# Ledger of designs, part 44: VH-VL binders against Nonsense-mediated mRNA decay protein 2 (upf2)

Target 1, 242 residues: Nonsense-mediated mRNA decay protein 2 (upf2), of Schizosaccharomyces pombe (o13824r41to282)
Amino acid sequence: LKKNTAFMKRCKSSLTSENYDSFIKEIKTLSLKKFIPEITAAIVEGMMKCKATKDILSSVKIVWALNLRFSTAFTGPMLANLYCALYPNPGYSLCHESYFELKQNENEVSEKDRSSHLLKVRPLLRFLIEFWLNGVVGTPEDFVSYLPSTDSNDKKFRKPWFEEQNLKKPLVVLLFNDLMDTRFGFLLLPVLTSLVRTFSCELFTTEDFEDKETLELVNRLNPVVWRTYLRKSLNSYVDKLE
Below, E stands for the ipSAE of ESMFold2; O stands for the ipSAE of OpenDDE; V2 stands for 0.75 times the mean of E and O plus 0.25 times the DockQ between their complexes.

## First folded at step 21 (VH-VL; framework fv_mosunetuzumab)

Design u1 (from r6 with heavy chain S99G; at its last read DockQ between E and O 0.67; V2 from the best seeds 0.79)
Fold by OpenDDE, fold request of step 24:
Structure u1 (fold): chain C 242 residues (1-242), chain A 120 residues (1-120), chain B 112 residues (1-112)
Amino acid sequence: as target 1 above (242 residues)
Amino acid sequence: EVQLVQSGAEVKKPGASVKVSCKASGYTFTDYYIHWVRQAPGQGLEWIGYIWPYTGDTDYNEKFKGRATLTADTSTSTAYLELSSLRSEDTAVYYCARGYHFTEYYFDYWGQGTLVTVSS
Amino acid sequence: DIVMTQSPDSLAVSLGERATINCKSSESVLYSSNRKNYLAWYQQKPGQPPKLLIYWASTRESGVPDRFSGSGSGTDFTLTISSLQAEDVAVYYCQQYYDYPTFGQGTKVEIK
């Protein structure tokens, strides 16, 4: 029990490359099945604190190791928790304005709260994309059954991602649709810009690569059809900025 | 044109604190990170930390945690580095630099540098 | 921390000749999803701040002359000046940003 508790604590506070080997060892040796709900929650919290590529990628590998051991029993709840962290009010857009408008009706939203939420969202978005690129998740259908019945406000859990028409779409497409939603302004522009830059090759490039090996890799990760779609969406978004 | 203009040279005693400013212009201040890097005389470059003016988020090199404080004033587009408990080893040119977004920590624009001399 | 090691520490090259600087990282800075390397090169002239030359190991920054090129992948990287000019006399630094930023110790390039 002590070892398991310590493991969960590290998931929450020390999900870094420095602890990678320890995590891998523990994932192989500890009896963690009973604690999967707590572990998934802890990992999501840990992901929120990652600020370097090395830590993010190490964490992805850790999650992958857990996925290999526990399969959907872990990955499903983990993705559900991640989604709920991104969308505390699943009936609304990822846009902060919609989120905070709802909060204002319940509690006073401070600037600190806004910043805090954004800081959590930023790494989680990166992780979600990384998970998609690495095959941890493909579509909303992969984890829809693990979502809670109600949201944090005790309302029926509802989100367009999980409508019949969207269940089989690539998760990243739905994510960027939300990020590029201009109905509520451009509050997420810095985050979007960062993600577009980070994943320009994998998600948005429609041009030929000089390196054939890279092209083959990217085509395996994300077919040109979806890259074209995302590029068009991005162009449309940029046009609206002007 | 993107510019980072830093405050003038400082001379401090050991144990004192120094605060260096970096005024940004020519771009939207909140869209980029401000990083701080120092260079001791005749030595290489050492990363201190960064601030994201949009949220005030900061991160530090472990070596400077507890002594370095990064702040930003969005109203004046100015970033600040405060370094406390100064030592002779802190004598260096301190640079602010514009960094790209989350996890892309390379620097396309630099301030002119601020010499901080710590001497008894 | 990822340690960056440059070689040589100093290099003297004749005008118009090729200059080659090597940089080695203590661990790979390659991102497997897109095969990009989290590596940058800077030029620093006396009394000036560093100037960005190359990012993503091989992408030249805007305004940088074509004679500058970056190559390599994983842990081994190279900055090449195809034809050294008088204005290229400087100290050059490699920098990784796969983790929190660390720099090489620098390579001083001089004219023979």
Scores: ipSAE 0.884, ipTM 0.946, lowest interface PAE 0.5, mean pLDDT 92
Fold by ESMFold2, fold request of step 24:
Structure u1 (fold): chain C 242 residues (1-242), chain A 120 residues (1-120), chain B 112 residues (1-112)
Amino acid sequence: as target 1 above (242 residues)
Amino acid sequence: EVQLVQSGAEVKKPGASVKVSCKASGYTFTDYYIHWVRQAPGQGLEWIGYIWPYTGDTDYNEKFKGRATLTADTSTSTAYLELSSLRSEDTAVYYCARGYHFTEYYFDYWGQGTLVTVSS
Amino acid sequence: DIVMTQSPDSLAVSLGERATINCKSSESVLYSSNRKNYLAWYQQKPGQPPKLLIYWASTRESGVPDRFSGSGSGTDFTLTISSLQAEDVAVYYCQQYYDYPTFGQGTKVEIK
């Protein structure tokens, strides 16, 4: 229907707090099942355009409404599309040198490539953390089966997206390990700094929260052992900066 | 010490454009956002938009979309605001200000301000 | 847009006395994901740019005297100057950054 096409266009270009009420009503009333692949692609594209906290939270609520209606039929492919946008080359960390090296053909291409990577990483990491905090995703196990094959013609290059030992670790721990990767320098420092400042209590604090309900939620999502691990990793990262 | 040094005062006719510069020093220019805020004489503050010099990413207050253009030159650590189709209502002091990071749109260091006067 | 409304518009306070400035937002600026209030306070003296005093509603910027304190949550916020000094004569602005930035209209503080 024309309404379904308009819905997907708004997912792609207008994930805003202004459109929130319209999205919620349409999610409840439109026949969307056949369009889930298009919706998941459109929403990930729309997430990259969110630039205010209010719009980000509204988009998280829109995703949650789709999750309530379609469960893993929506959320699995959506998380897989999001992860593939962050990791277009399986096996590369977010800081892999290929994202930051000059292209052989010309300098302008490498600068556009760096900008394209940063402009995806900035919002999409923020959304993954938001989804983690809101229970949309916890570990790679929640979406790994929806990720595309990493096969080559040589079957010896069939490498999993995640090592088995990592499938049940908090996704945010794995993402921050990649983000704090110093092998190629500190090219993502502004993104790391933003996320640390925004979510310091949820990711790095070992102190008690002001209320017990919040403390219980955070401890279930990211136990104190992992927050302690992340804080030590961040301290090591900062020491290498100096 | 962090400093933002702006270009001097401008007097313009209605319909013209103005380009205000903001030279940053004392920090890594590409690590922070540069915001632009204006203040009409005797009045409050109005946010115009931001640029992230690292990527050239910008966003604008809807009021200024189509008239304001924010740019940055990373080789000189200088940000620019260009405002076109000037009207007398655009008479204001224009500030550049350093913003922290993505979605943290508060301003810890400000330029000295540039008075733009639009008079027929 | 989130509208920020300050009260009073002007305030005269004796030296050494407490000054209290209120700021209301038209909608909550509390970000539920991190439980922080996205609100800042600025001081602006005549002929000068604004100076950041407080961010996240209650966190004092480095170098700001501890007589300045911020409080409140959601839609209602307060800047308090516990003992007004002569150098505190200025206009004070609240500003939200939960959405794109908007400022209160300002509160002029002067010596009674």
Scores: ipSAE 0.802, ipTM 0.912, lowest interface PAE 0.7, mean pLDDT 87
ESMFold2, look of step 21: ipSAE 0.748; ipTM 0.893
ESMFold2 (binder alone), look of step 21: mean pLDDT 94; pTM 0.957
OpenDDE, look of step 21: ipSAE 0.835; ipTM 0.922
ESMFold2, look of step 23: ipSAE 0.746; ipTM 0.892
ESMFold2 (binder alone), look of step 23: mean pLDDT 94; pTM 0.956
OpenDDE, look of step 23: ipSAE 0.840; ipTM 0.930
ESMFold2, fold request of step 24: ipSAE 0.775, 0.762; ipTM 0.902, 0.900
ESMFold2 (binder alone), fold request of step 24: mean pLDDT 94, 94, 94; pTM 0.956, 0.956, 0.957
OpenDDE, fold request of step 24: ipSAE 0.849, 0.874; ipTM 0.928, 0.940
ESMFold2, last read: ipSAE 0.771, 0.733, 0.754; ipTM 0.900, 0.888, 0.894
ESMFold2 (binder alone), last read: mean pLDDT 94, 94, 94; pTM 0.957, 0.957, 0.956
OpenDDE, last read: ipSAE 0.883, 0.869, 0.857; ipTM 0.947, 0.935, 0.932

Design u2 (from r6 with light chain R35H; at its last look DockQ between E and O 0.63; V2 from the best seeds 0.75)
Fold by OpenDDE, look of step 21:
Order: sequence, then structure tokens, then C-alpha cells
Structure u2 (fold): chain C 242 residues (1-242), chain A 120 residues (1-120), chain B 112 residues (1-112)
Amino acid sequence: as target 1 above (242 residues)
Amino acid sequence: EVQLVQSGAEVKKPGASVKVSCKASGYTFTDYYIHWVRQAPGQGLEWIGYIWPYTGDTDYNEKFKGRATLTADTSTSTAYLELSSLRSEDTAVYYCARSYHFTEYYFDYWGQGTLVTVSS
Amino acid sequence: DIVMTQSPDSLAVSLGERATINCKSSESVLYSSNHKNYLAWYQQKPGQPPKLLIYWASTRESGVPDRFSGSGSGTDFTLTISSLQAEDVAVYYCQQYYDYPTFGQGTKVEIK
């Protein structure tokens, strides 16, 4: 029990490359099945704290190891928790509703709320994309059954992601649609810009890209049809910025 | 044109604190990270930490945790490095530098540097 | 921390000749998903801040002459100046950003 508790604590606080070997060893040896709900919650919290590429990638590998051991019993709840962390309210945006109340001169409270939310959203978005790229998740259909029907306020929790028409769409497409939702202004622009740059190759490479080796790699990761869609969406979004 | 303009040279006694400023212009201040890197005389470059002015999020080299404090004023597009409990080993040119968010911690623009001398 | 080690510490090259600087990382800085290397090269002249030359191991920063090129992958990287010019006298640094940034110790390039 002590070892399991320590494992969960590390998931929550020390999901880093430095602890990678320890995590992998523990994932192989500890009896963790009974603690999967707590582990998934802890991991999501841990992911929120990752700031370096190395830590993010190590964490992805850790999650992958857990996925290999426990399969959907882990991955489903983990993804559900991740989604819930991104969308704590039954709104349609990654932005909190409180952001609509933000004036040009944001008060200290509003700024703190915004900062807190963005700090949470940023790494989680990165992880979702990484999970998608690594085959941990494909579409909302993969984890919709693990989501609660209502939030803490008894409001319907399910968002457009889980509508019939969207269940089979690539998760990254839906994610970027939300990122580029202009109904909330451009509050997520810095995050969007960063993600676009980070994943420019995987998500936005053109069909006529010059480097054949890169193109082959990207075609395996993300079909051109979705890259084209994302590119078009991004262009449309940029046009609105001007 | 993107510019990072730093405050002037500082001379401090051991145990004192120093605060260096970095004023950014020519771009949207909140769209980039500001990093701080120092270089001791005749030595290499050492990363201190970064701040995301948009949120105030910071991270530090473990070596400087507890002594370095990074802040940013979005109204003036100015980033600050405060280093406390100064030691002779802290004598260096301190640079602010710009990077993109998240994983692209390479630096496309640099301040001119601020020499901080710590001497008895 | 990822340790960056450059070689040589100093290099004297004749004008118009090729200069080659090597950089090794203590661990791989290769992003496996897209095969990008989280490595940058800087040029620093006396009394000036570092200037970005190369990022992603091989992409030249805008305005950087084409005589500068970066190559390598994983743990071994090279900065090449195809034809050394007088203005290229400087200290050059490699830097990884796979983890929190760390720099090589620098390579001083001089004219022979």
C-alpha cells in the first residue's frame, strides 16, 4: 500500500524524465489495478505540471506503459479525466465562461483565473496531441463511454466532441477547432501559435512538401485530408486576426 | 524591429540583491517567453529561467531556485530579473532573450546584456 | 541536465577555408515523432550577445549567410562554415532545448 501510495504521489507531483525509470519499473511490478481511478487522476494532475519537452515525452512513455499494461481500463478513464480537466464546464470552449466578462482592463481576479486556466490547458493540449500522434487515442469514440453524463452541477457534460457527427473525427481536429473558436476572441492565440509551431510538421504539412522522407513520416502520422483541413481552418482563423 | 533593451551595469556587495530590467519592443510582449541567461567573464552561457509574461508563469534552473525571481510588467513590456544573496560567483553579464512558447527554447533575440559585478 | 560538449575548444582556420565545430549531447535531443533535433547554434562576438545562427539543428535563421550550415542528429552535431570570412571570428555555442536549455562550453574560431 505504501508503494502504491508513493507511486500515485509521484504521478501527481513528479511526472518527469528524472523519474522515468522508476515509473517504468513500478508500472511493471506494482499491483496498481485497484488504484487505476486514482492513478489516472493523479497523472492528469502531473501532466499539468510538465514544462519541458523531455518531461512531456517521458510522461507520454509512462502513460504508454500504463496503457500497455491495463489497456482501456486505464486509457479510457485517463482520457476522460484529461478532457474533464480541459473542459471543467459544459461550455463549448476551452475558455471559461468568466472570460466573457473580462474587460479591457482586467482586474486581478480575472487575470488570475485566466492565467490559471491557460497554465492548465497548455500542457494538457500538448499531451492530447502527443497521445493522438502515438496512437493512445484516435477519436472521441475511444473514451466517450468513460465520461460522466453530468458535471458537478448536474449539467450535461457532453460537448460537441461527442455528438454523433464528431465521434469519429480525429481528436486533434476537434481540439484545434476549439482552439480556433473566435467566439471567445483570441485569448488562446498564444497557445494556438505555440502548438501550431510545435506540431507544424505533423499536423500542417502540405501534400507537396519537398522532403520526401518527412512527407512519408507525416503521412503515416496524419493523413493529408486532415492536414489540409487543419491548414484551411488555420488560414481562416488567421484571416480573422487581420 | 524587435528589441530587448536592458538596464545598465550594476555593482553590488556580497549578500545584496540586484534587479535587472529588460524592455521589449517591436513585437507583442505576451506572445513570447523571456529567458534569462548569464555569462561569467570568459566563461560559457548559463540558463537562469524563463517567464511567460502572458500568465506570469515561471520556471528556474535549480541552481537559482530561491535566489532568482522573474517578473514581467505587461503594461510596460518589461521583464525583470532579481537575484538575491549575491556572491562573487554571480559576477557576470546577464542577458534577457526571447523564445517561443513551450518546447522551442531557442533564442532569436537577445538583450545587449547587463554586467553585474559582485565585489567586496 | 543534458551536458553539451563542443570540440575543439579553439580553432584556427585560414580565410576562405572550411571551419568545422562539433557538438555532442550527453543524451539524445531528437524528437522521435517528427525527427526534429532540439539543437541551436549561436555566434558571439566580443562585447555582444549571442546571435542565433541555426535552430532545429539545420535550419538557418533569417539573415544568416548560407556559408553557415548545421548538421547531425541525436547526440552528434556539426556547425560548418564553408568559407571562413574575417567577420566570422567569434565564439560559437551549441545549445539544446530538448530539456531546459544548456549550452556547450563554446568554440573560439580564429583566423590562421
Scores: ipSAE 0.818, ipTM 0.916, lowest interface PAE 0.6, mean pLDDT 91
Fold by ESMFold2, look of step 21:
Structure u2 (fold): chain C 242 residues (1-242), chain A 120 residues (1-120), chain B 112 residues (1-112)
Amino acid sequence: as target 1 above (242 residues)
Amino acid sequence: EVQLVQSGAEVKKPGASVKVSCKASGYTFTDYYIHWVRQAPGQGLEWIGYIWPYTGDTDYNEKFKGRATLTADTSTSTAYLELSSLRSEDTAVYYCARSYHFTEYYFDYWGQGTLVTVSS
Amino acid sequence: DIVMTQSPDSLAVSLGERATINCKSSESVLYSSNHKNYLAWYQQKPGQPPKLLIYWASTRESGVPDRFSGSGSGTDFTLTISSLQAEDVAVYYCQQYYDYPTFGQGTKVEIK
């Protein structure tokens, strides 16, 4: 029990490459099933604190190890938590200032609220793409059944991504449609720029990879038609920026 | 025309603190990270830490945690390094440098450097 | 954590000849998610700050002459100056950014 409490604390605060071997050993040996809700919440919080590429990849491998042991019993709730952390109000884009609830005597979003938003979504978007690239998630269908229900059909935790026509689309396509919506400005520009620079080949290129195995994997996850679509959307976004 | 212009040389006694400034121009200050890197005379380069000016997000080389404090003033586009409890081995040229966002920690523009000399 | 080791410590090369600088990291700096090596090269002339030459191991920074090229993957990297010129006399550093930044000790390039 003491080891279980330490494990969850490290998920929340110390999701690092230095702790990787300890995490892998504990995932194989500890009785964690009763703690999956706490683990999924702790891991999403821990992701927000990763600030180096090495730690991000180590965390993806830790998540994969939990997936190997618990399958959808872990990945479903984890992805649902990640989604809900990104979209506490799914009626709004991540870029839209109405995403932030204004206090009664305020007429605009404070810089503190904007900075808190950027700090939160910066790593979570990166991890969602990482999970997509590593096979933890492919489409909204993979986690839709783990989302909170909404009375009265308001669907407060559900974007249109989870409607029939979108359930089998690559998740990153749906995500980037939201991120590149210029109607509400360029709040996420530095975050989007980082994602584009990091994953240009996997998300936006129509060119062949020298590595045939990599090309076949990318084509299975994000076909050329969708990468072509995303590149056109990015070009339009850049044109609007200027 | 990206420029990073640093404050002038400083001479300090052991145990004192120093604050070095780095004024940025020619780009959107809040969209990039500012890093601090030092170079002792005749020696190599050592990373100190970064700040994202818009959010105040920082991280540090473990060697400098507790002694280094990075801040930024977005209204003047100026980043600051404060280093406390100075020792003679802290004698170095201190550079500010710019990187792209999140995890892309290579440095496309550098300040001219600030010599900090620690001697009794 | 990631130690960067350059060789040689100094190198004398005739004008117009090829200069080769090696850099070895204690761990792989290849990021498997995007297949890029998180390795940069800098040039530093006396009394000047470093200047970025190469990032992602082989991508030349804008304005850097074609005679500079980077190669290698994983733990072993090379900076090549195909035809050394007088203005290339400098100290060259490799730097990884797969983890928090660390630099090699530098390689001094001189004209013999």
Scores: ipSAE 0.764, ipTM 0.900, lowest interface PAE 1.0, mean pLDDT 86
ESMFold2 (binder alone), look of step 21: mean pLDDT 95; pTM 0.961

Design u3 (from r4 with heavy chain S55T; at its last look DockQ between E and O 0.66; V2 from the best seeds 0.77)
Fold by ESMFold2, look of step 21:
Structure u3 (fold): chain C 242 residues (1-242), chain A 120 residues (1-120), chain B 112 residues (1-112)
Amino acid sequence: as target 1 above (242 residues)
Amino acid sequence: EVQLVQSGAEVKKPGASVKVSCKASGYTFTEYYIHWVRQAPGQGLEWIGYIWPYTGDTDYNEKFKGRATLTADTSTSTAYLELSSLRSEDTAVYYCARGYHFTEYYFDYWGQGTLVTVSS
Amino acid sequence: DIVMTQSPDSLAVSLGERATINCKSSESVLYSSNRKNYLAWYQQKPGQPPKLLIYWASTRESGVPDRFSGSGSGTDFTLTISSLQAEDVAVYYCQQYYDYPTFGQGTKVEIK
């Protein structure tokens, strides 16, 4: 029990490349099945603290090791927790966290809310794309059944990703549609710019690839029709920036 | 034209603190990271940490944790490095530099540098 | 920490000739997810701050002359100046950003 508590503490606070070997050993040897709910919550919290590429990739490998041992019993709840961390108020766009919350001093309060939102969204969106690239998640169908069945907040606004027509869409398409929402400004421009620079091949490239192996992988993950759609959306977004 | 202008040279005694300023212009200050890098005379470059001015988020090289504090004032587009408990080994030119985005920690524009000399 | 080691420490090259600077990292700086090398090169002239030349190992920063090129992958990288000019006398640094930034010790390039 003490070893399991220490494992969950490290998931929460110490998702680092320095701890990678210890994590892999513990995942293979510890009795973790009964603690999956705690592990999924802890690891999402730990993801928010990753700030270097090496630590992000080590954490993706740790998640993959848990997926190999526990399959959907781990990945379903983990993805649901990650989604809920991104959308604590499901009626809000990623671009405007306070969109549906009308406050007296919106600029001043919105700035604090936006800062907190950016700090959380920054690593979590990066991890979602990493999980998509590594096959942990493909579409909302992969985790929709693990979302909370009831919520005291307005449930009507949780559905866009999980509507019938969206359940089998590549997750990154749904994500970037939300990121590029300009109705109330350009809050996530720094995050969007970073993701575009990092993953342009996988998301926006419509040109043929010289490396056929890479082309086949990218086409399976995000077909050219969706990359063309996303490129058009990005061009429209950039035009609105002026 | 992107420009980072730093405060002037400082002479400090061991045990004191120093605060170096870096005023940014020619771009949207809150959209980029400000990093701090130092260079002892005739030596190489050593990364100290970053700040994201919009959110106040910081991270530090382990060597400087507990002694370095990075802050930013978005109303004046100015970033600050404060280094406490100064030692003679802290004598260096301190640079602010603009970093791109999350995890892209390379530096496209640099300030002119601020010489901090620590001696009794 | 990822240790960056440059060679040579100093280099003398005739005007108009090729200069080659090597940089080796203690572990790979290749980001497998996007297949980019998280490696930058800087030029520092006497009395000046560093200036960015190359990022992602081989992408030239805007305004940098075509004679500067970067190559390599994983742990072994090269900065090449195809035809050394008088204004290229400087110290050159490699820097990784796969982890928190660390720099090579520098390579001084001189005419002759």
Scores: ipSAE 0.767, ipTM 0.898, lowest interface PAE 1.0, mean pLDDT 85
Fold by OpenDDE, look of step 21:
Structure u3 (fold): chain C 242 residues (1-242), chain A 120 residues (1-120), chain B 112 residues (1-112)
Amino acid sequence: as target 1 above (242 residues)
Amino acid sequence: EVQLVQSGAEVKKPGASVKVSCKASGYTFTEYYIHWVRQAPGQGLEWIGYIWPYTGDTDYNEKFKGRATLTADTSTSTAYLELSSLRSEDTAVYYCARGYHFTEYYFDYWGQGTLVTVSS
Amino acid sequence: DIVMTQSPDSLAVSLGERATINCKSSESVLYSSNRKNYLAWYQQKPGQPPKLLIYWASTRESGVPDRFSGSGSGTDFTLTISSLQAEDVAVYYCQQYYDYPTFGQGTKVEIK
């Protein structure tokens, strides 16, 4: 029990490359099945704290190891928890409704709220994209069944992701649609810009990209149809910025 | 044109604190990170930490945790490095540099540097 | 911390000749998903801040002359100046950003 508790604590606080070997060893040896709900929650919390590529990638590998051991019993709940952390309020986009009240001169409270939310959103988005790229998740259909029917306020989760027409869409497409939702202004522009740059190759590469080797790799990761869609969406968004 | 303009040279006694400013212009201040890097005389470059002015999020080199404090004022597009408990080994040119968000910690624009001399 | 090691520490090259600087990382800085290397090169002239030359190991920063090129992958990287010019006299640094940033110790390039 002590070892399991320590494992969960590390998931929550020390999801780093430095602890990678320890995590892998523990994932192989510890009896963790009974603690999967707590582990998934802890991991999501740990993900929010990652700030370096190395740590993020190590964490992805850790999650992959857990997925290999526990399969959907882990991955489903993990993704559900990740989604809930990203979208804590049904009906909200990646921005809270309170952001609509933000004036040009944001008060301290609003700034704090925004900052707190964005600090969570940024790493979570990175992880979701990484998971998508690594085949941990494909579409909302992969984890919708693991979501609660209602939130703590008896409200249903956001309809857009779980509509029939969207259940089978790539998760990254839905994420970027939300990122580029101009109904919330451009509050997410810094996050969007960062993600676009980070994943420019994987998500936005054109079919006529010069490096054939890279193109082949990208085609395996993300079909050109979705890259084209994302590029078009991004262009439309940029046009609105001007 | 993107510019980072830093405050002037400082001379401090051991145990004192120094606060260096970095004023950014020519771009949207909140869309980039500000990193701090120092260089001791005749030595290499050492990363201190970064701040995301948009949220105030910071991270530090473990070596400087507890002594370095990064802040940013979005209203003036100015970033600050405060280093406390100064030692002779802290004598260096301190640079602010613009970096990209998330984990792309390379730097396309640099301040001119601020020499901080710590001497008894 | 990822340790960056450059070689040589100093290099004297004749004008118009090729200068080659090597950089090794203590661990791979390659992102396997997109095959990008989290490596940058900087040029620093006396009394000036570093100037970005190369990022993603091989992408040249805007305004950087084409005589500068970066190559390598994983743990071994190279900065090449195809034809050394007088204005290229400087200290050059490699830097990884796969983890929190660390720099090589620098390579001083001089004219022979």
Scores: ipSAE 0.838, ipTM 0.924, lowest interface PAE 0.5, mean pLDDT 91
ESMFold2 (binder alone), look of step 21: mean pLDDT 94; pTM 0.956

